# Designs tried in a protein design chat: VHH binders against E3 ubiquitin-protein ligase UPL5 (UPL5). Part 1

Every score and structure here is a prediction.

Target 1, 342 residues: E3 ubiquitin-protein ligase UPL5 (UPL5), of Arabidopsis thaliana (Mouse-ear cress) (q9su29r532to873)
Amino acid sequence: SPEALHGGLFMEFKNEEATGPGVLREWFYLVCQEIFNPKNTLFLRSADDFRRFSPNPASKVDPLHPDFFEFTGRVIALALMHKVQVGVLFDRVFFLQLAGLKISLEDIKDTDRIMYNSCKQILEMDPEFFDSNAGLGLTFVLETEELGKRDTIELCPDGKLKAVNSKNRKQYVDLLIERRFATPILEQVKQFSRGFTDMLSHSVPPRSFFKRLYLEDLDGMLRGGENPISIDDWKAHTEYNGFKETDRQIDWFWKILKKMTEEEQRSILFFWTSNKFVPVEGFRGLSSKLYIYRLYEANDRLPLSHTCFYRLCIPRYPTITLMEQRLRLIAQDHVSSSFGKW
Below, numbering starts at 1 at the first letter of every chain, in headers, positions and changes, except where a header shows other numbers; antibody chains are not in Kabat numbers.
F, E and O stand for the ipSAE by ESMFold2-Fast, ESMFold2 and OpenDDE, each averaged over both directions (binder to target, target to binder). V2 = 0.75 x the mean of E and O + 0.25 x the DockQ between their complexes.
[cut] stands for letters that were removed.
Atom coordinates printed by the task and the answers are left out, and those that the model quotes come from them; centres of patches stay.

## First folded at step 12 (VHH; from k2 with D56T T99I)

Design k7
Fold by OpenDDE, look of step 13:
Structure k7 (fold): chain B 342 residues (1-342), chain A 123 residues (1-123)
Amino acid sequence: as target 1 above (342 residues)
Amino acid sequence: QVQLVETGGGLVQPGGSLRLSCAASGFTFSSYAMGWARQVPGKGLEWVSDIYSGGTTYYQDSVKGRFTISRDNAKSTVYLQMNSLKPEDTAVYYCAREIVYDSSGLRYTFDYWGQGTQVTVSS
């Protein structure tokens, strides 16, 4: 039951009188990765932006789909409450639905250009011309083709019998957009919202939360900044123990990091902090400073991390080559990621 | 079932000493590393010390030479002896269980925490 799930998650967090922040961050990230994995078919990548997700209309065939979306709503709410960037972006239509906002023609411009252009033409056509041509033969119906099956959906009662004209064409377009983009995910949105609300204080409805945000704001909250990671900002928010800032190893460290790809850098960050993404405000937005500690063990050992405290332990490597080799090794996903053994 | 209970906190003068204890239950104590962290209200958590199952110890630089972490496996208890206390040491001190949570064995985290004990160093 939703209550059981909420209770379970809450109890896990409560029973763990204080779940370590590192564990919590890791959990959110991993759970969201699973939820929004396209292979699980709960969510689909958006047509206009592959980085963004929308509920899969077909997910309702799964009898457990309501529970999954409610759970997702809870997880996302919790992530936001804990200020954890889980790296998820929502589709614009999905976001608008969550906010209880009407989807406009402009909102679907990039999602379905053909429909956008068609609707735009319908709206912009000379009224006399449009009416003289019997509204182009349009009626208040949506034609759908799925798996070779054509279906006609009435947009209003007796829509098949209602001709589109210059006076009602705006209504036609509005209904068309709603039926095409909003209606298919209505149940998922409701379930998500329910889960989301369960985690918020009873005084703030989910719609109110999303309505106060722009999509970009939500993006920033869930994924963080869109800009590449600033090495200088990273350095500025790192302290050293057992090393001096002027030590050659520290210099090497940042040089190596600077040469890494963004993905590698993020892997190092994740290894270090259990954060895959940096807040919009940069490293200052993290819960604490980062720390590099000197590891007094063998000088060829791999780095280790204590993620609750953003502590990275590095041996005093004798050469930059060795350091680079070791850092690149930990930047690999199989090394840098948790496998949920707990 | 995992439970950690800190004791030993209190008010002490600068230069004084306190000994914190953390009684653990609900897991095989001897198989886990244990640690201490502290937090000042409005500030972030700060790592203080940890002790591994084999007895290896680590300390934050600010407490090195002053604090000593130890454990008694028979009593399922970890200790933090705090000497030469300073006003800067004023915080809530938390005991925690430390685990390796990745397959590589390179990433550590505190997963279970106690309720904390207040340590106040003031003249």
Scores: ipSAE 0.642, ipTM 0.882, lowest interface PAE 0.5, mean pLDDT 89
Fold by ESMFold2, look of step 13:
Structure k7 (fold): chain B 342 residues (1-342), chain A 123 residues (1-123)
Amino acid sequence: as target 1 above (342 residues)
Amino acid sequence: QVQLVETGGGLVQPGGSLRLSCAASGFTFSSYAMGWARQVPGKGLEWVSDIYSGGTTYYQDSVKGRFTISRDNAKSTVYLQMNSLKPEDTAVYYCAREIVYDSSGLRYTFDYWGQGTQVTVSS
């Protein structure tokens, strides 16, 4: 797994002018799919929000893990600078640590629902009942398991000797959350931040960048909108060469796209532009308009694209049935993949 | 080694004409699509025109009817004839080779670029 990740992380990378923006966008997307693949043990999905990723504390067993997290920070910064949606979402705790912000009980609700509920119960229990039951027998410790060995971590000096009661239970919960969720990934956050800073302007530190955002803002920057793709918006930002917008073929094209599943639509967009996701502001957020160009050489051929300039090239298909068949072929993921085969 | 060398840039009056040439070497020229792009001051890179191996041509709307791309496979050369030049055509013009950059055979990009040639349209 590390060897596969290493191969994917060191792919030869040309500057924007030499390779073209379409290949660059595709590279960011594919590299991020590999980095955030759980098989590579760098990141884990959050248990109570499957869409989101957090650094894997266990990645520290790999001596190269600092380099991998630094590289990831560079890739994310570059993707943001080029306004590329790479399709990843960060866990709230990870985001807050990047921002240098305190982690609260409410911040772990979607990270670990069981601990959230337990801590909430501790804080909301009647004070007299809680104290009369010896604080449920709790002391300021966290029990952990690393590499098969259980261990006890004191949350404060002499924590094993400090009983939890109604007057200090908030302090207990605050320390527990920090030690359980934030502390284990501190090194990974540090290395990510170093790589991020290297690619971003040296005058803009990572904490300042992330502090100015809500998590939802970062979600939009990295994944774009989650709403279905608007075919009307797509059509409104598309121009034609060799076709009139009133031609039958253009009418057929948009009708076919409207009938496709969302996944097929995203595959067509990716084939056309190397963008898997539409920006939050819609197609206006793309760097240029999209184009449908006529191919003159053959009326039954598969579409072509030039993704640097958002061009989709299609022949003047004689029937809607043939156009649909050809479009559905390029919408299949093994056909539309940048590294797939026909 | 792939090489692309542009020539024919220079200073020209508005309404004038200029012909750019791009000499290609190090690959089977007739098998590749070729294109022109330009770096406009303050605007970044802009696609201008393509010519495919079969001779089909495409043009950006702003140059359509004024510019003509052509190729001579025997000389491994692509040309851009620019007529009715306007001040907004002032840019560094690059020729580039197009390739299929994935195994599908359907998706294209520019993989090699020339050094560029300056075109200045000024009174």
Scores: ipSAE 0.221, ipTM 0.641, lowest interface PAE 3.7, mean pLDDT 81

## First folded at step 15 (VHH; from k7 with S104W)

Design n6
Fold by ESMFold2, look of step 16:
Structure n6 (fold): chain B 342 residues (1-342), chain A 123 residues (1-123)
Amino acid sequence: as target 1 above (342 residues)
Amino acid sequence: QVQLVETGGGLVQPGGSLRLSCAASGFTFSSYAMGWARQVPGKGLEWVSDIYSGGTTYYQDSVKGRFTISRDNAKSTVYLQMNSLKPEDTAVYYCAREIVYDSWGLRYTFDYWGQGTQVTVSS
C-alpha cells in the first residue's frame, strides 16, 4: 500500500543517517529509481525526450500524492546538498515551473514535438489564408478527454465564442501552452517545492535556486557529466596494491572495461564505489582515488569491494577469459546493487 | 540503538605510542567486523584498519607494522595500538562497524561510526 511504501522509505533514510558515505550514496540512487520508476505513476518520461521526467498529472488520483511529491522534493534537495548524482533529468517545463518562469513555445519542443509543430504552423501560416479559412475553425478552447467524457476548457472568458485569427493566434498559443503543460502539474510542483524548501530552508528558496541555473547545470548536478564514461580518465585515477600498473591483469582489466556497454561500466563503477555516475569534472571530482587491491586467495574468486574507500579487490586471475567472466557477473544489476543487512 | 565511543586520543611526541579504544553497544559485537578510519586535516577521510569477527586484520600500507588493531569480544571493545607515531598520523580517528551489505557477500561498508577522537603527533 502507499502508506507502507511511504513509511518504509522514510524509515530507511532515517536509519542511513548514521551510515557511511557508500551506503548513503546507494540509498539516494535506489530511492530515486523507485520514485521515478514509471510503474509508480508519480512521474512520466517526456514524450520526445525519454531521458527526462515530469510529474504525472494523473497522480492526483492517489490521496497520498502530495506526501510523495513533498518527499521527492526533500530527497532531491538532500542529494544536491550531499553532491550525490542520482541519475535523474527533469523535463524543461517542470524545471521552468520550479524556477517560476514563463513557458515559451520553444520550451515544449522536447516535451511534446507534435504540439510544438502544430502551434508553430498556426503562428507561421499566411495571415490572409489563415483568416479566410476561419482560423482553421479554432476557438480559444482546449479539448480534453477524462474518464471517457469529452471536456472543453475555455482558455479565456467566453473562449468558446472567441475565434482564433491572425491577430490573436499568438495569444491563443500562449494560453494553450499554459493550460496544457503548466496548469496540470501546478499542485505537484507546489508540493515538491515545499519539500525542497524544508531541506534548504535557511539557504535558498527553490525558485531562486532554480532561476540561477540553466537546465544543463541542473543536469550536471543530478545526473553528472561525462557520457560515455571515460575509461582513460578512470584508469588515470586508479592506484594499485599488490599489482604493478604494467601487470597483464591490469592491462586485461582495462581492455575488458573498454569492451563493456555503458550500462555495464556504470554497474562496475557502482559495485566499486556506490557511485553510478561520474561528477561533471570527471573522476577527479570523486572524494578519493580508486584502488585495485590484490586478493591473495583463490585465483578464480569473484571480486570484492569496500565502497567507502573506492577499493576493488581481485585475485591474480590466470586468464583474461576468467577475468572477463567474473567482471561481467558482477556487472549484472542484481549482483552489483544488492543491499546488505542492517 | 548502535553506539560507538572512542577514547584514548591525545598529544604525543614523534616516535611515541598511543592506544585508542572503541566501546560498542546496542548490537551483537562478536558477529561484526570493526574498523578505524581517520580524517587528516588537509586531506579527506582515510581508511586505517579492519578486524573481522574471526580475527583477520587488514591495514592501510602507511600504517602496516606500526599499528595493531585488536578486539575484546567480552568487553565489546576494539583497540588500535599505534606505535612509532609520525606527524602525518595526526588526525581525528573514527571507530566504525563494518558489514557486508549485499546478498552475495561481495560489498563492504562502514554502517555506523563513532564521534571520533583527536590524535596529535607533535613536539
Scores: ipSAE 0.251, ipTM 0.655, lowest interface PAE 3.1, mean pLDDT 80
Fold by OpenDDE, look of step 15:
Structure n6 (fold): chain B 342 residues (1-342), chain A 123 residues (1-123)
Amino acid sequence: as target 1 above (342 residues)
Amino acid sequence: QVQLVETGGGLVQPGGSLRLSCAASGFTFSSYAMGWARQVPGKGLEWVSDIYSGGTTYYQDSVKGRFTISRDNAKSTVYLQMNSLKPEDTAVYYCAREIVYDSWGLRYTFDYWGQGTQVTVSS
């Protein structure tokens, strides 16, 4: 249960030095941003959706690459356990690999449209035509280029000598897909899975976890909803202390948020709660309500946040202009995050 | 090393009072904000109160008017005076050190926690 997990987390914090829930949430997000940063070349963005990532087959050149993937597995597992949306999506092929599922032709449709179309044509071509044309000259081999080196990989024993025909073309396509999309990241998947498993209860194998999910489910768990943040939902789940809901400052606050870009809104949320994203359920899915507290200090100071408890402390600003200026300042990435933003 | 030790918990009847103490060591107490949180069995951690180095105090709405947080810097101790206790106040109460963890000094968190003290309000 969520409560049990929270209790467990608290117990861990009690025994370990220093990090509160707020810091932990932020840590998950920032670490994931770093891990999945394309500049680090551990993961690649999917061609069809830049929000989705898959292991970089070329990452094997780094001697520390196994450790990184294991670590990533652990981080992702922990994030999921603590219901922290880190904002990273997995590529379908990567997801399927984690689930231990076979990759089908349809699964690569968006990953590699060219290969998809080619394979589909091979499969759909008239058998007589295909055979009469010597299977288009295809043999059970895959030509690859890795690190600038071209190589021919046999898909089966003596694949170079095995012609593709109408009877074995399905097998050919299956082997081709496996070798092209599954085999290159096999080690990374294993390492990731190992790390992931380390964080799960010994009773649940990682494959079982992923196998029980649809990709969309995992998406929801990792990034939350696909829709923009609802200001109305946000407001509905916010309580006020030292302010009345009818106070002009509260009215100004929400008006300002509504005028902000989605990114600015997310930055405010992050500043406030250490959450960059909202659960699929919306704000109700968070561990608690959000709170706006009156800050009884100088009326021109910047807001404060207590991220462990979703507390935002705001001075009684004398003008909407000043409030907007201050809120926009904290919405800047270098201010809203303790470690900065790339 | 930073240590926080809570005392003063116990069983009280509704309407009763308790005074919790948290003895701090291992850091310059006067330079840090301190706070209290509580956890009801089966529920999440709930913020109760905090006191800043300058003496400014904040309270959860449910405890306002009933609870008073204070500190004695000479004794490196933070207190929580709990009056008019209700069954709903039954929880493990934790003392914590509060820190700023961002470069701008705007974001706060509890970093060190005590072992907690049980408060039970029951007739």
Scores: ipSAE 0.735, ipTM 0.899, lowest interface PAE 0.4, mean pLDDT 89

## First folded at step 16 (VHH)

Design p2 (from n6 with Y52S)
Fold by OpenDDE, fold request of step 17:
Structure p2 (fold): chain B 342 residues (1-342), chain A 123 residues (1-123)
Amino acid sequence: as target 1 above (342 residues)
Amino acid sequence: QVQLVETGGGLVQPGGSLRLSCAASGFTFSSYAMGWARQVPGKGLEWVSDISSGGTTYYQDSVKGRFTISRDNAKSTVYLQMNSLKPEDTAVYYCAREIVYDSWGLRYTFDYWGQGTQVTVSS
């Protein structure tokens, strides 16, 4: 199971020296946010799903390109080993390549509908008809148009001279898909894999790791569950110190959280725990229960957090309005996140 | 290099006492808050106690009244006096340096940890 595999990775990391877990979790998240920031051009948003990322083929022109992807591989591996959901989703093609799997026509159905339909027609066409029509004039080449310039790429040696027919059309389609979707990011995949491997024990090759997973499994490992955060689950896994569960402040706290947007809730969670996302299994999947502690200071001060222990310290606010104001303040990105003082 | 070395752990009967010590080096000890955490095998890390640079002490509810954290800045050492020990206190105890790591002064973490010392409370 994916969980079993994930557990194995965690065990391998156990012997490594690390700084405090709170800072480490936050570091993983923030670094990944920067790495996968489209503005940095290392990765691109996937065409089929904007939430997902694939390596930027154009990044190869940067002399430092290899280092970045190796680094990314290391970071992702470490995040997985530490069971930190960094909130990154990989493109299906990227994932398949990491797994060392061939990209099928079906895999690109939503990525390039035109190519998919064309290839499907080529494959499904009556062989006699196809051959009688000279294979539709197709040869083993990929035609690309970049910046108004048309280029012809041979899919095999002397591909320009090799006609497509009913017997070799499958090979033709396979080569097209490979050249169009796999080849452009081949080097990045290799570099990523190298970095990834560096963090894993030699007992589990990167390809083997990914081959044991479905994309959805990886999603769960990197992002957590697809569903919104359950406030009820959150409550169920929170303990109180210096407060009673029946205290009005506790009631207010959860009421306020329920009114917050998903993003605000995640920000509060991050402030609290250095986790931006919750595991697939929910809050029970976290390393510890969450704790709300009473802060015995001024009743109007901002909350404090001890992220190593999932401890949130809250004053006994006199009104729900004040509490809401303070919680919304810490939910702001510039407050909830640390900016490199570690 | 920052180093934290715990001592004083051992086996004790329920109701007994232990005093843990943590010798710190490699940083200005008096400028940092220090803390203790514990971990039971198979369970997560649990916060036990903190002491600020100024000597303000904080405790987990489960150890309040039983445990006392203190520090000697001249010796760069933090202590945890554990009285009335219970089987539930059995764990590896870690000393750690506590820092604020956000610009707002709101988020705290343990950034350096000792190797830990085993405390076993058993009859």
Scores: ipSAE 0.759, ipTM 0.913, lowest interface PAE 0.4, mean pLDDT 90
Fold by ESMFold2, fold request of step 17:
Structure p2 (fold): chain B 342 residues (1-342), chain A 123 residues (1-123)
Amino acid sequence: as target 1 above (342 residues)
Amino acid sequence: QVQLVETGGGLVQPGGSLRLSCAASGFTFSSYAMGWARQVPGKGLEWVSDISSGGTTYYQDSVKGRFTISRDNAKSTVYLQMNSLKPEDTAVYYCAREIVYDSWGLRYTFDYWGQGTQVTVSS
């Protein structure tokens, strides 16, 4: 919620070295959930790739929006430095602007397919046919709608009077793309970049960092692996205390996890480690192995965890049914954490 | 601002002893559980010991009987007495404050850590 961003979660993170790794991972996840929550209107999902986020041009109506985008830049930089996956994908156009790169027609293909196809037709139409039809009646303008109001924006001086023809249609398309996709978020990109630079030890400019990446690389760094969680990989990186790997409870545990939905599996991982997402490398990319410890009290109690140590504590459950019920209970959102101080 | 400062590390021969101290400030020390963790070379972060606000102590199996955690609320200090040291005890030792994330009391973590002190056990 906006109140969480203003009150509880919006802070300067200047002493992160003193903060425990479990609390840090939890904080990154919670803060990013609030920042990228559509309810807060800071970011929007891309129209033709719903997985990806781009700054919301309308966020400019909030006087505090520069601070929010600068803060977001700091959070993303810190997550990258700490190698924490926060489950975020950026739109290609936004990524290219962070890299300081020009946006081409091919770059908007998955951002706005309708505009892509229209511009492609304009560029590929027979020159004489295009010119004889007055360039389809096009001039150097962009029609926009903001809050129910239509506006006409000139792409160049006297754009309303400048007809598109076969000799200038490339310029028209270039200006159209820039004005529609880059210009509306320019301030947000600027503030994000400022915050990002602040966290990278002030020695690595955002353009330099992003220029060295393909979008796929950034996807791996911020979202983590694209495939479902591998239960075999998880098991291979888990050690035991108070259980033997051959114990029936251990066999039950992994069988139950394999049956769970991906969302439930991620919730168990989060409960256990404060990691919601697995690195591209899989579980070997985590800072340590995971642990299952035996809890020597009542054989029916809920699991416990210590997230700094990737430790899950479970009793010696008498039946697979009881274990499954307890694991599904801790996978629910209402067993969420509360922090003492952020 | 919470601050934890460890002292007392050093080089010790196997079978020797060290006493680690952790001075705490910036919070109501007597109200919090405290603990020790260690970063073992080439392995990772490992829990060592906890002490509750009321003085109840807990130890990992490998140090039980050899290490003793204690606290002095008047000095806002937690201690780790380390006896019969072994080469596998070689690590950077961190003092930390413990919290519980959730209202159900299920998820624990150390929320604030000191800078660490090196303990080396070698001939």
Scores: ipSAE 0.446, ipTM 0.782, lowest interface PAE 1.8, mean pLDDT 83
Fold by ESMFold2, fold request of step 17:
Structure p2 (fold): chain B 342 residues (1-342), chain A 123 residues (1-123)
Amino acid sequence: as target 1 above (342 residues)
Amino acid sequence: QVQLVETGGGLVQPGGSLRLSCAASGFTFSSYAMGWARQVPGKGLEWVSDISSGGTTYYQDSVKGRFTISRDNAKSTVYLQMNSLKPEDTAVYYCAREIVYDSWGLRYTFDYWGQGTQVTVSS
């Protein structure tokens, strides 16, 4: 667990219905940032789709890995139940295993393109040519490396003695895919599913939940809408108190926000609402409209927010330069991602 | 274990009055700002009122002059006196504890909420 996060951030919410929605959104975002942080080595990015995660087979060396994956399953289930987007994309292979579905050759195309191409060539080679070349010298084995030691795994009984030919090459490819992509993460998938099940109704088992979805559906539920954030949609869902829409400060605000990077925009949204990600349907999918309130105090102070009510409070800044400086300051990660009492 | 329990809701005619109470336990009540929010039918959460640890009160414009928030630190209790009630005040009312997320004192939220009490204003 990250040293910067107190043990309270990884505690289960036993009374989550009493916990405010802003605190819940904050917690889901922070805990998922740590779970999927590459430094923690629980999940790996897919080699041929950098955006997607799958369990790290090497995580098994940590004696606590079952607890971490079970916890992750609980967090993901809770986020889905509360309709919170946590910005996570799962690899297709991992998704299929959660759904209890067989992994086909086409399913690994974006997970491991080299293996995909090699297996495709084996299956599509002319049968007579393949057999006349001794099946390229292949037998029913998988070569592996663990802890720097190369090893050979038989894909079936007496696999070292079983030559691949045009009649059994489909079986060979099927077993190779299973042993290479499914078997190494079976324990992690099992523990994730256990934690996920603990949070779901007994009438909706994990396989049934994932099996009813396309991967695209899960992407929308966990990551939310695709980037970038629509500033026009944001503006259309924002109301004002103490300002009129035609005030110079409001014009400046949206101009500044349009100039910001996507990461700065997400940091402002998080500061404002505790939402880092926008739902698939855009700002209309949030639980309420957003608000900009006028502060009737010093005209140069930093913005304030109340995340439960999607409220951002700003003074009537005298210049656009000052407003931009203040907004860029609150967009810095150490301000927007700060943690308080729980 | 933080616990907030609201009482005092009910059915009242337009122009009537109700007093809500919120009993707090599991934390140092006198150190926290407290507030009321409401869930209006078919809409999101709406802020109603806050009271600081020092007793300073704040109100949404639509309830100012009609609602009064107060606290009794010795009894760890927050009250909301609601007068001149209107049909649009119909909602589930929640008592909540306020915290600040950040070391700069900029980001506020209600971290723990009660179970809510129904207020219905109708003929």
Scores: ipSAE 0.450, ipTM 0.791, lowest interface PAE 1.8, mean pLDDT 83
Fold by OpenDDE, look of step 16:
Structure p2 (fold): chain B 342 residues (1-342), chain A 123 residues (1-123)
Amino acid sequence: as target 1 above (342 residues)
Amino acid sequence: QVQLVETGGGLVQPGGSLRLSCAASGFTFSSYAMGWARQVPGKGLEWVSDISSGGTTYYQDSVKGRFTISRDNAKSTVYLQMNSLKPEDTAVYYCAREIVYDSWGLRYTFDYWGQGTQVTVSS
């Protein structure tokens, strides 16, 4: 089915899940949490921003490596199809690779400041000075050190014999950047792209999709807004059943949420909707309004949720203290998570 | 394979009545809660009613007193009797299987859905 994406992009996917929307949303989140868990070593956190992920070049040691990245591509594509913000950010280099774009020196500025500065100096140095100093003794090679082992990689045929000078130093830098940042994850990018493409209904190359986006656009699609959750926006998009907006319990509810940490608020949202994150446009971007229903059972019972309908069922708590206690309890990860089979 | 098939939808005048049926197959019907939801085109899913495996019924406030959910375990069928229908009740009505998918028994979801049946209330 066709899906309207952020930024006016549209995608049609081949496969639809037969499961309910609540389960599906949660599945996307949990699976992505596992895939992008640094402990699983498939992806690495970016050095410049720990929120962003790039494929781990070392993951190739696992024979199932290609399958994992293909699977990841499928999952991400499906998440986009269903407009589920999974809370994952891609590294800029990874994104550029998916888009089939060349990595520029500026693209690595924050990723590797040392290399950036070095390359910049090489490029900006006076040509006569550079050449008079034999190109600083540089040749078209990349020196790597892994686990105490030094290796020299030629950037071009006979690179060891090719001196860097003022005329070819741009080429040298380009090749250096490509070999350092693009080449190591080339296979992972290919596998990811394959998986991603498998989910598309028509012959749209993944590169074409990503080329139409800025990194920030993708960020918005996968994580949602950068700003903290707006309680006012949340409240504005919540309806009540069995409660009046003026009821004490409703007032207490929002007061309690305002006092919560962002993580607690997100946990409540997840408990409520199986969404951990909110779209870039806010709560209006969700597929439905949120609902608070009165639970007519014991007044000290924990809240219930029906995630398919964004329905939260709350007893008529007698005190704000009790409500807070109960809400904080359901905000705990072990309570808010599902235990079903996927 | 789990299958849910709704029937009984149609056009009815305000104040009229309809009875929806949902025939279930592919699972132990008596062990699961069942529910009804409705959706207006361009709008989100709206919960209508649930019935537990034990027969406990729940309703949205807007349909309380007018709608009645029931089940026949021998026939693996859940019903929605809709009386005193209003134009606001116009929607596609879906039958679904309801499950609890957390260890605390706090979170519910519809995991399987029927194709839906159109209910139109109009003069």
Scores: ipSAE 0.753, ipTM 0.911, lowest interface PAE 0.4, mean pLDDT 90

